# Ledger of designs, part 37: VHH binders against F-actin-capping protein subunit alpha

Target 1, 308 residues: F-actin-capping protein subunit alpha, of Arabidopsis thaliana (Mouse-ear cress) (o82631)
Amino acid sequence: MADEEDELLETELSYDQKKEIAKWFFLNAPAGEINYVAKDLKAVLSDEEVYNEAAMEAFPVYNKTHMICLEMPSGAGDVIVSSYSEINENEYLDPRTAQVAIVDHVKQICTKVRPANDEELPSLYIEEYRYALDAEIQRYVSESYPKGMSAVNCVKGKDNEGPGSDFELVVIITAMRLSPQNFCNGSWRSVWNIDFQDESQVLDIKGKLQVGAHYFEEGNVELDAKKDFQDSTIFQSADDCAIAIANIIRHHETEYLASLEVAYSKLPDNTFKDLRRKLPVTRTLFPWQNTLQFSLTREVEKELGLGK
Short names: E, the ipSAE of ESMFold2; O, the ipSAE of OpenDDE; V2, 0.75 times the mean of E and O plus 0.25 times the DockQ between their complexes.

## First folded at step 20 (VHH; framework vhh_8h63_2)

Design l4 (from i1 with S98N; at its last look DockQ between E and O 0.61; V2 from the best seeds 0.60)
Fold by ESMFold2, look of step 20:
Structure l4 (fold): chain B 308 residues (1-308), chain A 124 residues (1-124)
Amino acid sequence: as target 1 above (308 residues)
Amino acid sequence: ELQLVESGGGLVQAGGSLTVSCAASGFTFSSYAMGWSRQAPGKERELVATITSGGDTYYADTVKGRFTISRDNAKNTLYLQMNSLKPEDTAMYYCAANSPLWRIIEQGREYDYWGQGTQVTVSG
């Protein structure tokens, strides 16, 4: 009876069904791997229009969620694509250079830049705090994350002309390394919301860290480690706030990395072939994502009739 | 700007001693794992010694008991003390650094930064 059900299964899917399944695959691609998924889907989908529509809908969400870095023309450095830098779906502010990057999400390129309008930039009062923090974060990232990228955006209160009202800055730190020669891709993303509270004269600091790793030498094993933080400090001058915030971020991120190393060291030596030669590491909050993704990927390929 | 600058290489007689050093800047030295590798002409690069941020050391069997790796976090300097030198120790010696994040994720398979090297030649 099971054989009859499989035989009677109609494997031809509608346009909309194929589109939603393709979008699911795009959106669940590991960090830095959406173009591998795109290549596979393009090779197996018979309908170019369903592919194009799925990509157009998925890539903007993926790019913002992963906070991808795109090189700006004219050697202006990189812009981080995120919801915190978003002016609209295709335009992203780089507060460090006061430029707006025009982005083609599907191609994952910055096609051009324009100067930011005054209304898109924070007031001089807010910029004093943003600039000081940006400098301290750049120093921290350059010391701690090889080729890491950072940005500091104002997300609330950008038009404040002086003391008297709350404002909020967001720190983004991202680092990614694709190492196909070692069958390993890894990523770091941290987001720190700093709420400058005028009434209480306190900074409320909340952090969200996410470490991703994909190991594919002898299988498909993924790490997806997430951690939330909460802290506070006093509201001080722009320079003193910047130093205090950077120290808080450095403390929490350093401590988390130490705990991650301990968790990795508890993994059996044969878990990741030859990964344990130099430094043992232990598993930390391994999500069932790897097993579920592997099963769903095979199941979805079967459901779509791809590869058959 | 991140820099790893080796020094102290030179010519030494077999059975002698030599210390090479690596001056580091532009990163949080105390949090990085550090190492020395060497490459002799016509041979593949060989990991010689490593030292974690916590001070744990590893030595290749070919140098164990003769070489000592150490670090001075106050001076941002890595050292390799080489004793009882043999002609087969002749090589270019490279300093390497590994950030906490990528050391964990890549398990020491790749180092983030390398110096330009210092030549050690053992004669006769």
Scores: ipSAE 0.635, ipTM 0.805, lowest interface PAE 1.2, mean pLDDT 84
Fold by OpenDDE, look of step 20:
Structure l4 (fold): chain B 308 residues (1-308), chain A 124 residues (1-124)
Amino acid sequence: as target 1 above (308 residues)
Amino acid sequence: ELQLVESGGGLVQAGGSLTVSCAASGFTFSSYAMGWSRQAPGKERELVATITSGGDTYYADTVKGRFTISRDNAKNTLYLQMNSLKPEDTAMYYCAANSPLWRIIEQGREYDYWGQGTQVTVSG
């Protein structure tokens, strides 16, 4: 009776499966950590084609979602990579300097910069409002967020040459603190859509705020807090609108941060353990109680079935 | 640009009192948690006192009951009243600021901003 040793054919993951897993890791990388993930994936996948394809697909999404800031060549300043500044898949507008950054997403660098075309810029009328708002937001961000960056983009009505039509400006704010020596990385992202309504003479303001933190000293813990806001103010001069909008943003963001501080200060240590990162394939939580040190490589290997 | 400028340091006899101040500029002072740290020669920097934006105060055990941290938001100034000073209190005292954002995720992290420090020397 030949004991048919059921050779559990370790079914090798298909190309597509590997790619999807890799993409997942890229897309779910904590703020500022995608390059660490990239390094680990490259080492583990042993398939350059899969890696490259996954990176090409994931990095643009990651970069825009995380609103990464890139330095433009020749001291031209910084540009925030976002869907709101996107001209095309590789070009992003810095409205402050009226320049367009050509971006290599995978390398996360600005390779070239060019002047913006007239068609890519808002009208003088819109620019007045944008500029005023940008100035107030810059001041606010500098006072509130260490190493914070901001941009104000026109996303609708850019060709309006005067009153009579609606237009929309978007304020984006991003701040990151990378502290790997403390086994912690954190980020702030906020997006404020301001709808300037000419007929009603009202500004409709919608905000989306996100705070992220990754702790990896004795485990893998991700904190992700999000909140949406809605507010409104009256349509006034460019300067007055800028002040009003900035105050609204300041108010909501300040309150939100305060609320988070209170909330998290009350959380027992055990609560953070429950925020440990989930692995997508096994649907298991990272066993951080059994690990003294977080190893992304091990997780990647496990997910890819390479760690036996 | 954010700036913290400490003042008021000096030489004091044991048992004496001294008040150090920190003038803050370039940020929304009222929203930030503020603190004092000190560093003695050959020792690590240690947190002495913290005051939250809400006015809650925390002290190191070594200074509790002797030191008082306070803030004047109208003047953007942080204070540390030090009473019953001891030779062990001799150190460079640094003003520190912590943004609301990073307080949330502080988990024992350092302050965001530091001053240049003011020297306090207690002669035994």
Scores: ipSAE 0.567, ipTM 0.778, lowest interface PAE 0.9, mean pLDDT 87
ESMFold2 (binder alone), look of step 20: mean pLDDT 81; pTM 0.807

Design l5 (from i1 with S31H; at its last look DockQ between E and O 0.42; V2 from the best seeds 0.50)
Fold by ESMFold2, look of step 20:
Structure l5 (fold): chain B 308 residues (1-308), chain A 124 residues (1-124)
Amino acid sequence: as target 1 above (308 residues)
Amino acid sequence: ELQLVESGGGLVQAGGSLTVSCAASGFTFSHYAMGWSRQAPGKERELVATITSGGDTYYADTVKGRFTISRDNAKNTLYLQMNSLKPEDTAMYYCAASSPLWRIIEQGREYDYWGQGTQVTVSG
């Protein structure tokens, strides 16, 4: 009967209705797949202006919510596009290099960089904490997330010149892998808000963890797992805070991944059967999932020290 | 930066024994699942043995009972003890590692990291 394409052909829709439908498809694209959606939309939309407006409105939102990483020119490294790094719609701060990336959202490229203004950067007092945390998070991410990226931004209290007032840092961790040879794409995004409370001398730590997976062999399975955490630690020196925060993040993310593996083991076997049966290297693969299922409890116990 | 470096390969007589090892750095070794694969000349790479972060093991039928995989998390080192070696065991042996995140999502279909390999040659 009628599908999305037939509805557009059979029903007279206004310009704005077509635009909003196109935006919906862009914004619901799986992580890393918005350009595949763009190709499909070009094929079915007759009005290029509708397509162009929808893309111009959707890509900035998509890029920020997925926290995409863009390579900055002149070897300055990567910038993470997010609401936490946003100077304005097209400008994103990389606090590690004190550069502002100028972004073309639809092309998903960084076209230029400029030095950040002093007003766009935190005070030296806040920077001491941000820098120390950034170093510990980079170490953690390099150890735990192959090709992962991270950033630490100050989102409140950036102008504090010393003790006496609260401030807030946000840690972003992102990793993405597109594996068309295995007919799966996956993503990790975590955001940790750290509220440095001066009066109480504690840190309030809140995390939002999100894992996306899209499996597309002889079917279309999309998984989107989310988990929130809260924790706290004492307000210490910049270096000691950085170590404590990174340890808290590592603990929770490790525990969450262990719980996610258990949840994957409970999915019906036929959910992924064609991935196992049709992969070119099936003869050489052991059933890692079955082995990992049986070891999951030991992994958690070892990391928590329960077996000692 | 992340590295897997194999060592201990060499020439050994049929029926003999050999231990290869893999030194790991730049990742949280205790959290990763590890494995050994081998590739003989003109053949596809074959997974030989795996060991989870918790120490559970799995072996290919061709080596079961002859090979033992083990890990030392304090030294960030993976081992493969090979006994009763046959000429058919001649291959380049590769160390491999699978991170928690991608192990789950890709269900063990790809390793995140590979070593450069160590040659084991069995004569006789």
Scores: ipSAE 0.589, ipTM 0.770, lowest interface PAE 1.4, mean pLDDT 83
Fold by OpenDDE, look of step 20:
Structure l5 (fold): chain B 308 residues (1-308), chain A 124 residues (1-124)
Amino acid sequence: as target 1 above (308 residues)
Amino acid sequence: ELQLVESGGGLVQAGGSLTVSCAASGFTFSHYAMGWSRQAPGKERELVATITSGGDTYYADTVKGRFTISRDNAKNTLYLQMNSLKPEDTAMYYCAASSPLWRIIEQGREYDYWGQGTQVTVSG
């Protein structure tokens, strides 16, 4: 009677599996909370190499996706880390100050700042439009988003020295509020691509808006709302374009927020409970228990199979 | 820059009435929820009344039936009509605004902007 001791080989997760899980946690961290995740992962992961590799891979993606704002050294201002401001993997342009921030993604700090090269900046012609737009957008953001940040980047046609060719500016707006006292964090992100079409004399405007919120009073609930917009206006002077674009952005964003407010105000409390975070390994929803404080550590342990 | 400027405070006798107002600037007033809070000496700040962008009003139990919050979007002005005032109503009254974004995120739990306040003193 060979007692086949089914050695339940607790199949230890492979290096790659652990790494992927860690990456997932980093990438799916709520806005402003990646460092909390990092802390928890460090505590749970027994392998520093796995952690480091996962962090190195995930943080840049996270930072750009969330458009984090970093303070540049020596009072040079703030830079928004985004794909639209990216010169290379670790360098990001602040077009407003014409400076390039060197970023340590994992530490989420700007380590150095340098002047932008001429090649990294738009032409004077494009700069006129960019500058005008930036001014209007700053005004808008200051009025609409407490502690919001914005940037206007040229992503196409930066070398255009005059009329005759198309160029594209991107407006990025980011706002975040950490409200741990209320057990919630939230973020706003908007990206507006403005295609200046010279031939048609039309500005094609495309917007992507995202509202995120993480509630962790009684569990782990995430709100993620996204909406895309399209609009257009006439190609005019730099100032007129700036005003028109800003108004379009203001209109759409304001309406969207209003709509969200109405929509969510009508949602039963139970609906929010259904928006609980999915776990990567089990693909199950985080259990909502009224008495349980949000613990990322527990989630990480569970996903890594360490909680047994 | 967003600004909230309260006015209309003063000394009033018990049983009297007073209207305080708040002039708002630097934001889209009509899209914000507005509110009044008050802080008495040695006490915590308390919400008195709130009016949503949609016009819904909410009152603290202590002022319900006596106070009326209203807004004029055309004038970017918030009002608080206070009737049947009591000495217990003595406080610094603050105007507050809640941005749409944070209202969504925080579910209306906090205001984003505050005025400097106007003093209301009720003499018994």
Scores: ipSAE 0.473, ipTM 0.730, lowest interface PAE 1.0, mean pLDDT 87
ESMFold2 (binder alone), look of step 20: mean pLDDT 81; pTM 0.817

## First folded at step 21 (VHH; framework vhh_8h63_2)

Design fa1 (from l1 with Q107M; at its last look DockQ between E and O 0.56; V2 from the best seeds 0.60)
Fold by ESMFold2, look of step 21:
Parts: sequence; C-alpha cells; structure tokens
Structure fa1 (fold): chain B 308 residues (1-308), chain A 124 residues (1-124)
Amino acid sequence: as target 1 above (308 residues)
Amino acid sequence: ELQLVESGGGLVQAGGSLTVSCAASGFTFSSYAMGWSRQAPGKERELVATITSGGDTNYADTVKGRFTISRDNAKNTLYLQMNSLKPEDTAMYYCAASSPLWRIIEMGREYDYWGQGTQVTVSG
C-alpha cells in the first residue's frame, strides 16, 4: 500500500539517487571524454559532496575499463591502468619496468612510482615468457597502432619455477585519438588471454576487441563495437610462443579491421545507420569549438529534474 | 620507429619532369594508405595525390594528368612522378601515411604520419 502511494507521488531526488545518476553519466562517458562529463556535472550539481563521492566511485571503474595510460614520473614511460595490473585500487604494476605506479584516479595522474617487491613479480621462469611476448607485442603495436600502448601481465601461475603447471598471460593493446578539429574521438582496446596448458602442451587464446568512436559534428553518433575471438597454438619455447601469439593477434585484429571497413562503406553518405546513440551531445562538448548548442547539460538536468 | 624519408627533390626547368620518392619503415607499408602533400612559401598545405592500400588513386585538380602516384610494396616505397612542371609546383613535398584503424574511424580526414619533406623548385 505504501509502495502504491510512493509510485504515485513525485519527490525530489535523494542524495543517493543523485549520486547514482552522476555515476551513471561518468561510467557511460565515451572513451577519453570523462573529464568533459565531469566539468558538466560540476556545473549542474549543487552538492559538491555528491559530485565528489560519485567521482571517487566512478573514476576507478572507468579508468580500469578503458585501460587508460598514465605517464610515470622520471620519464619511465606509461603505465596501463587495468584489472590485470592492479595491486590494489590505487597501485598498478608496470611489468616492463618492474615499477608500481601510484595513481590518483579522479585526477587521472600517476603521482609517484615505487619498485615492485619480489612477491608482486612473476618468477624468472614466467618472466622469460612474459618478456619475450612483450617484445613481440610492442613490435606489432608500433607497426599497427599509431601511438598505441601495450602491456603483458601474468594473471595466473606467477610463482611457477619451471615446467609442470599452467600459467596465464594477458596482452593489453590500447590506442586512443581525440580529433576535435574533425569532431571525432576514437579508441581501440584489445585484451588477449593466453592460457599456457602444461598437460596438453597447448596455448588456449581468447581475445576481446572493442572499438569506440564518437562523432559530433552535427549531432551525436556513437559506435561501440565488440568482437570475441578464440584460437590456439602449440606450447613451445618462450621465443617461439611469443612469435606465434603475436601472429595470431595480428591476424585476428587485421581481419576485424577489414570487416569494420566494409561496415563503414555501407553507411549512406547523408546518415550513419547501425550506429547507436549512447549520450546525446553537441559540438559544444569542446569549449574551444563553441559553435553549436550544448546538449549534455540538458540531459543531466532532465535526469535530475529542475534541481541542481 | 616509424619513418618516412623523402628524396629526389631539386631544381628543375619549367616543362621538365622529376620523380620524388618516400622510403617507409617501421610499419606494415602494404596496409597503409599513402599520399603526397605540398606547401609553397606563404601558402596553405595542399594534398596533391593519394593512393589506397588497394592501389586506387586520387589527384588534386591542379596536378591531374601531370602527376602520377604509385607504390612498390616490395620496396616499401611511395613515388610521385611529376611531369610538365610549372613554377607554381615549387613547394616542399611531404610523404604521408594513414593507418588502417584511424583511416577508417576518421574517414580519411587526417594522416597519422608525415615525412620531413623534399624541396622541389621549378625555374622559369
């Protein structure tokens, strides 16, 4: 009975309701655009604490999901923030340099680094495989993804001291481009799980690719395309495994890009079809391009009613 | 690791011919779309010729019929044959490359990589 009366009564949103709505907007921001969403949410939310809590809860999830790259101090290169590199919520392993990046998720910066301790690193046996694969993946990425970044992490069996037990490596490849001059932002993310199976002497390889694009010249069109892959190869030396895995990854990603090009060729010149709108925005998402009406603020205000 | 190195520029007489080349390394050349752009002093940069990974070509009206773009995937080399040269063709000529992913997503609007350029000067 009380439920029935509540359903008929329109009420002002609670603190928690506003927080969950703000989190939704953060988590659904297109790749590379969470800070634009943050700026707009700051402008419309009246309660700074709601904003701060929503951001503190959403940014860690967003950053890991999008596998953002953060520059490490002292020119040590970049660390990729992911669930596969996570030591704890604020610490992420860079296996290439054996450093742990300390991250402020909301500011999206690496504030400092520390050396990884021995327990955070794989054994010498596993490292031979990880290192060899990392080298082949870096070569592939440098040839195929301008400004692309990669990492290879051990996610299972890091303490193996030799043959006899399974282990698992994960390859992460990410590339992002913000092209405000062309009203287009794009991203590539791929994750490849490689299960090194001792009993069968086979590598089980599973890949997940994700392509994002956000077009906002006259309207708001988003692409979020995903594809899964399955493959296998024989368990060989570290060097031979690395070459075989990289070739498998190159083959599948190249084939997927060919299929994406076909899909784009089928789009009519005057409209995008088969693309779905996720977050309606105008060209005003980029303040330096202040030529069109802003729409994101309107969407947030609709979710919050008349209040801020 | 990616490099685009132009060569073959120089001084040539009006009505003459010249071939410029672009040696590419550090990427899968056969999968990239390639192009030539030029910039004369005080003028805007102009994309004069493009060639897709599949070999389809396109030319700016100002050079159509006089310039020929070609590629040799075995040698990782892009060429621009320039015939019937005019003083207006005087410019720094740049080689450009567009990766498969970003070519598709940006719909060919921008190129990922550019070389340092080679100077072509047409007297007369």
Scores: ipSAE 0.592, ipTM 0.758, lowest interface PAE 1.2, mean pLDDT 83
Fold by OpenDDE, look of step 21:
Structure fa1 (fold): chain B 308 residues (1-308), chain A 124 residues (1-124)
Amino acid sequence: as target 1 above (308 residues)
Amino acid sequence: ELQLVESGGGLVQAGGSLTVSCAASGFTFSSYAMGWSRQAPGKERELVATITSGGDTNYADTVKGRFTISRDNAKNTLYLQMNSLKPEDTAMYYCAASSPLWRIIEMGREYDYWGQGTQVTVSG
């Protein structure tokens, strides 16, 4: 009775399957940790072609979604990579300095910078409102988000040379806290769309806020909190609009943060203890990179069916 | 730019009292959690008192009942009233601030900003 050892032909994942899995890992990487994922994937996939293709497809999406901030060459300043600042797939506008950054998404660097052309910039009329708002938002961000970055982009009606037509400005705010010594990384992202309606003389304001945190001390815990807001104010002068908008943003964001703090305080003691582990006062350089990498590697191997 | 400037330090006799202050600027003071830390020569920095944005206070066991932390949001000023001072209280006292966002992310583990400190010396 020849025991037909059914050689369960471990069906090797197809190229497309590997690629999709790799993309998933890239896209779901915590804020500030995509490069760690990249390192692990590169090691596990053992297929450079799959890796490269997955990276090329995922990094642009990740970078825009996470609104990463890149330094432009020669001290030209910083640019926030976002769909709202996007001229094309590799070029992003910094409206504050009227410069365009050329971005290598996979390397997450600005490779070149050029002046924006007139067609890429808003009209003088729109710029007045944009500039005023930008100034107020910068002040707010500096006071509320340590090392936070912001930009105000015109996304509609940039060619309006005066009253009579609608236009839309978008405020983007990004802040990251990388604290690997404390085994946590976190980020803040907020997007505020301001629709300036000329006929109704109303500003329609919509906000999307997101707080992300990754805790990786003896585990893998992710916090992903999101909230949407809607508000409005009257269409006034550029300066008055700027002040009003900034106050609305400040109000909603401050309230949201406060609510989150309360929510955390209500966490069960056990969960809290697990999360609030008294970090030893003596910040000994824990090889956190190795621990994080190890965890991600195992997850990648598991998903790819490569688990030895 | 965010700034914390401590003042009020000095020499005081054992059993005496002293109040140190911290003037804050460049951030929304009322939204931040504040604290006092101290560092004695050859010792590690220790947190001695904290106050939340809501006004809740916490103290180290070594100073509990003797020190009082308070804040004036209208003046953007943090205070530490120190009573019944002991030679062991001799240290550089630092004002600390914690942003709402980082406090959430780090679960209140660290402060974001520190002042230059004010020296308190207790003779005895």
Scores: ipSAE 0.628, ipTM 0.822, lowest interface PAE 0.8, mean pLDDT 87
ESMFold2 (binder alone), look of step 21: mean pLDDT 81; pTM 0.807

Design fa2 (from l1 with S31T; at its last look DockQ between E and O 0.60; V2 from the best seeds 0.63)
Fold by OpenDDE, look of step 21:
Structure fa2 (fold): chain B 308 residues (1-308), chain A 124 residues (1-124)
Amino acid sequence: as target 1 above (308 residues)
Amino acid sequence: ELQLVESGGGLVQAGGSLTVSCAASGFTFSTYAMGWSRQAPGKERELVATITSGGDTNYADTVKGRFTISRDNAKNTLYLQMNSLKPEDTAMYYCAASSPLWRIIEQGREYDYWGQGTQVTVSG
């Protein structure tokens, strides 16, 4: 009775399947950790073409979603990579300095910088409001978020030369805390859309906040908290609007952080203890990079069916 | 720019009292958790007292019952009242601040900002 060992032909994943899996890993990388994922994927994927294609497709999406900050060449300042600052797939506007950054998404660097043209900038009328708001937001961010960055972009009505038409400004705030020595990374992202309505003389304000944290000591724990806000104020002078908007943002963000702190404090002792157990109590020189990479490599191998 | 400036250090006899202060600027003081650390020569930096934004305090066992941490949000100032000082309390004392966001992410393990310190010397 010849036991026909059904050689389960381990169906090798197709090119497209490998690419999609790789893309998934890139897109779901925690804040600040996409390069670790990249390193692991490159090591595990035996096909350079698959890796490159996946990276080219995923990195732009990741970079904009995470609103990464890049340094522009020659001391020109920093630019936040976002859909709200995007001129095209590789060019992003810094409205504060009126410069456009050319970005290599896969390398996550600004390769070149150029002056913005007049068509890429808001009118003088809009700029007055944008500038005022930017100043207030910078002050707020500096006081509230260590090493935080912000930008104010006009996304609608940039050509309005005076009152009589609506326009929209977007405030983006990003802050990242990389603490690999403590086996954790975290990020803050907030987007505030301000619709200046001329007819009603009202500002409609919508906010989206996101807090992320990744703990990777002897495990993989991710925190992802999101909250939406809506508010409004009256249409006033540029300076008054700026103050009012900044105060609204400050209020909602401060309350949200406070609520998170309370929520974490109320976590069952066991859950908190479990989380603490996974985090180093003391700063020990641990090869954290190796541990993280090892874990990711295993996950990648498992998903790609490349495990030995 | 965020700044922490300590003051009030000096020479004091054993059994004496001293109050050190920290003037804070460049951030929303009232929302930050604050603390005092000290570093003696040849020793590691030690957290001695902490105070939350809500006013909850915690102390190291070595200073419990002798030191009192307090804050004045209206003045953006942190205080450490030190009583019954011992020669072992001799150290550079540093003011520390922790932002709400990082406190959440790091679960209160680290402080974001430190001052330059003020020297406290207790003579036996």
Scores: ipSAE 0.693, ipTM 0.856, lowest interface PAE 0.7, mean pLDDT 88
Fold by ESMFold2, look of step 21:
Structure fa2 (fold): chain B 308 residues (1-308), chain A 124 residues (1-124)
Amino acid sequence: as target 1 above (308 residues)
Amino acid sequence: ELQLVESGGGLVQAGGSLTVSCAASGFTFSTYAMGWSRQAPGKERELVATITSGGDTNYADTVKGRFTISRDNAKNTLYLQMNSLKPEDTAMYYCAASSPLWRIIEQGREYDYWGQGTQVTVSG
C-alpha cells in the first residue's frame, strides 16, 4: 500500500523536483547499497528519463565520496575511485601499476585501461617515497582489514626532482562488506594526508577515519562514525618515513577500533534491536517509504568522549 | 600468508579430558577475537566458545562449565580445554578468527578466517 501512495505523490511533482529527490536518495545510499536504491527507484519512478538523469548526476559523486574499488580488466588489479586519483571525471590513476582506469560511473565498472603518460606520474624522487609507503601500507592492510584495499597517491609536488620543496602523499584505506544474511552492511574508509615539509624537516600527518554500518533487521539503523587525528614525525629516508608513517597509522586506527569495541561492549544486549524503532514491517535492504535513520555516533562519543 | 592450524585432537573416553590448540600467523593475533566451532557428521557447525581480544569469554549452553577457551598472545595460540567429555561432543573442531572492524560491525556474528579442523572423538 505504501508503494501505491508513493506513486501518486510522484505524479504530483515536477520533473526537476523528482530528479532532485531521486539524486538525494542516491547520494544518501549507505556504502555499497546504491544499486539497491537504484532498483527501488526504478520501481517507483515512472519516468525513465528522470531516473537516468538523476543517476548520471549522482553516481560520480557517490563513487568518489565512498572511494569505491573497481576491478581493472586484463588482470591489472583494482583501482580506487577518489578525488585523489582523479585525472578527469571518468579517468582514475592507479599509481601502483602506472595505469589509468576508464570508468563508467553508473554501471560502476572499469571498461578500459591505458598506460599513464609521464606527466600524470610523479617524478622518480617522489616515487621513491610513494613506493616505499605503499609497500608498508599494503602489509598493514593485509593484516588488519580482510579484503581491504589501499592506495598511496601524490597530491602535491609530483614534479619535484629532489629536495628543496614540500610534497604531499595521501594514503587511502577502504574495506566494505555486504552481509544481507545478517541484515548488516559495513564499511571502513580512512584517508591520511602526509605533508613532507622540506624547510622544517618534519612530516605533518592528518587522518580522517570513517566507519559506516547499516542494520536493517526489523528496522533501519545507520551508523556513521568519524574521527580525526593529527600527528607528526621527522623527515627521513623514503624507507624510514614509510615505516614511521605506517606505524603511526596502525597505532591510531588500532586504538580507535579498540575504543569502539569497548563502547559496544558496554551497551546493553540487543542494543541494535532497541535502537530500531517500531515501523511497519518491511524486510528490504532499503525501506524507501518508511525510512527511519538513526546515528550511533553520538552515543559512542558520549560513552567514550570520542572526538574530544 | 594468514594461517590457522589446529592440533591436539584424538580419541578419548567419555568423562575424559582433552586440550586442542590453534596456531595463528599472518595477522595481528592480539587484536582479533577468536573462537572454536564444531561440526558433527550431518549437522550444522556450532560455535561453542569465543574469546575477545580483551579476554572476555562466552560459551554455548551445551558446553558451559565443561569447556574453557583461552589465548596466549605471546605464542599466537588459541586453546580449548575440554573436560567431562560426552559422546555428543564428537566432532571436527575448527579455529576461527574475527577482525576488529568486522567483529564490531557484525556483533561477532561472522568470522573472517577458519582453520582446517582437528577431529575429537569421544567413545564409550
Scores: ipSAE 0.581, ipTM 0.776, lowest interface PAE 1.5, mean pLDDT 84
ESMFold2 (binder alone), look of step 21: mean pLDDT 80; pTM 0.801

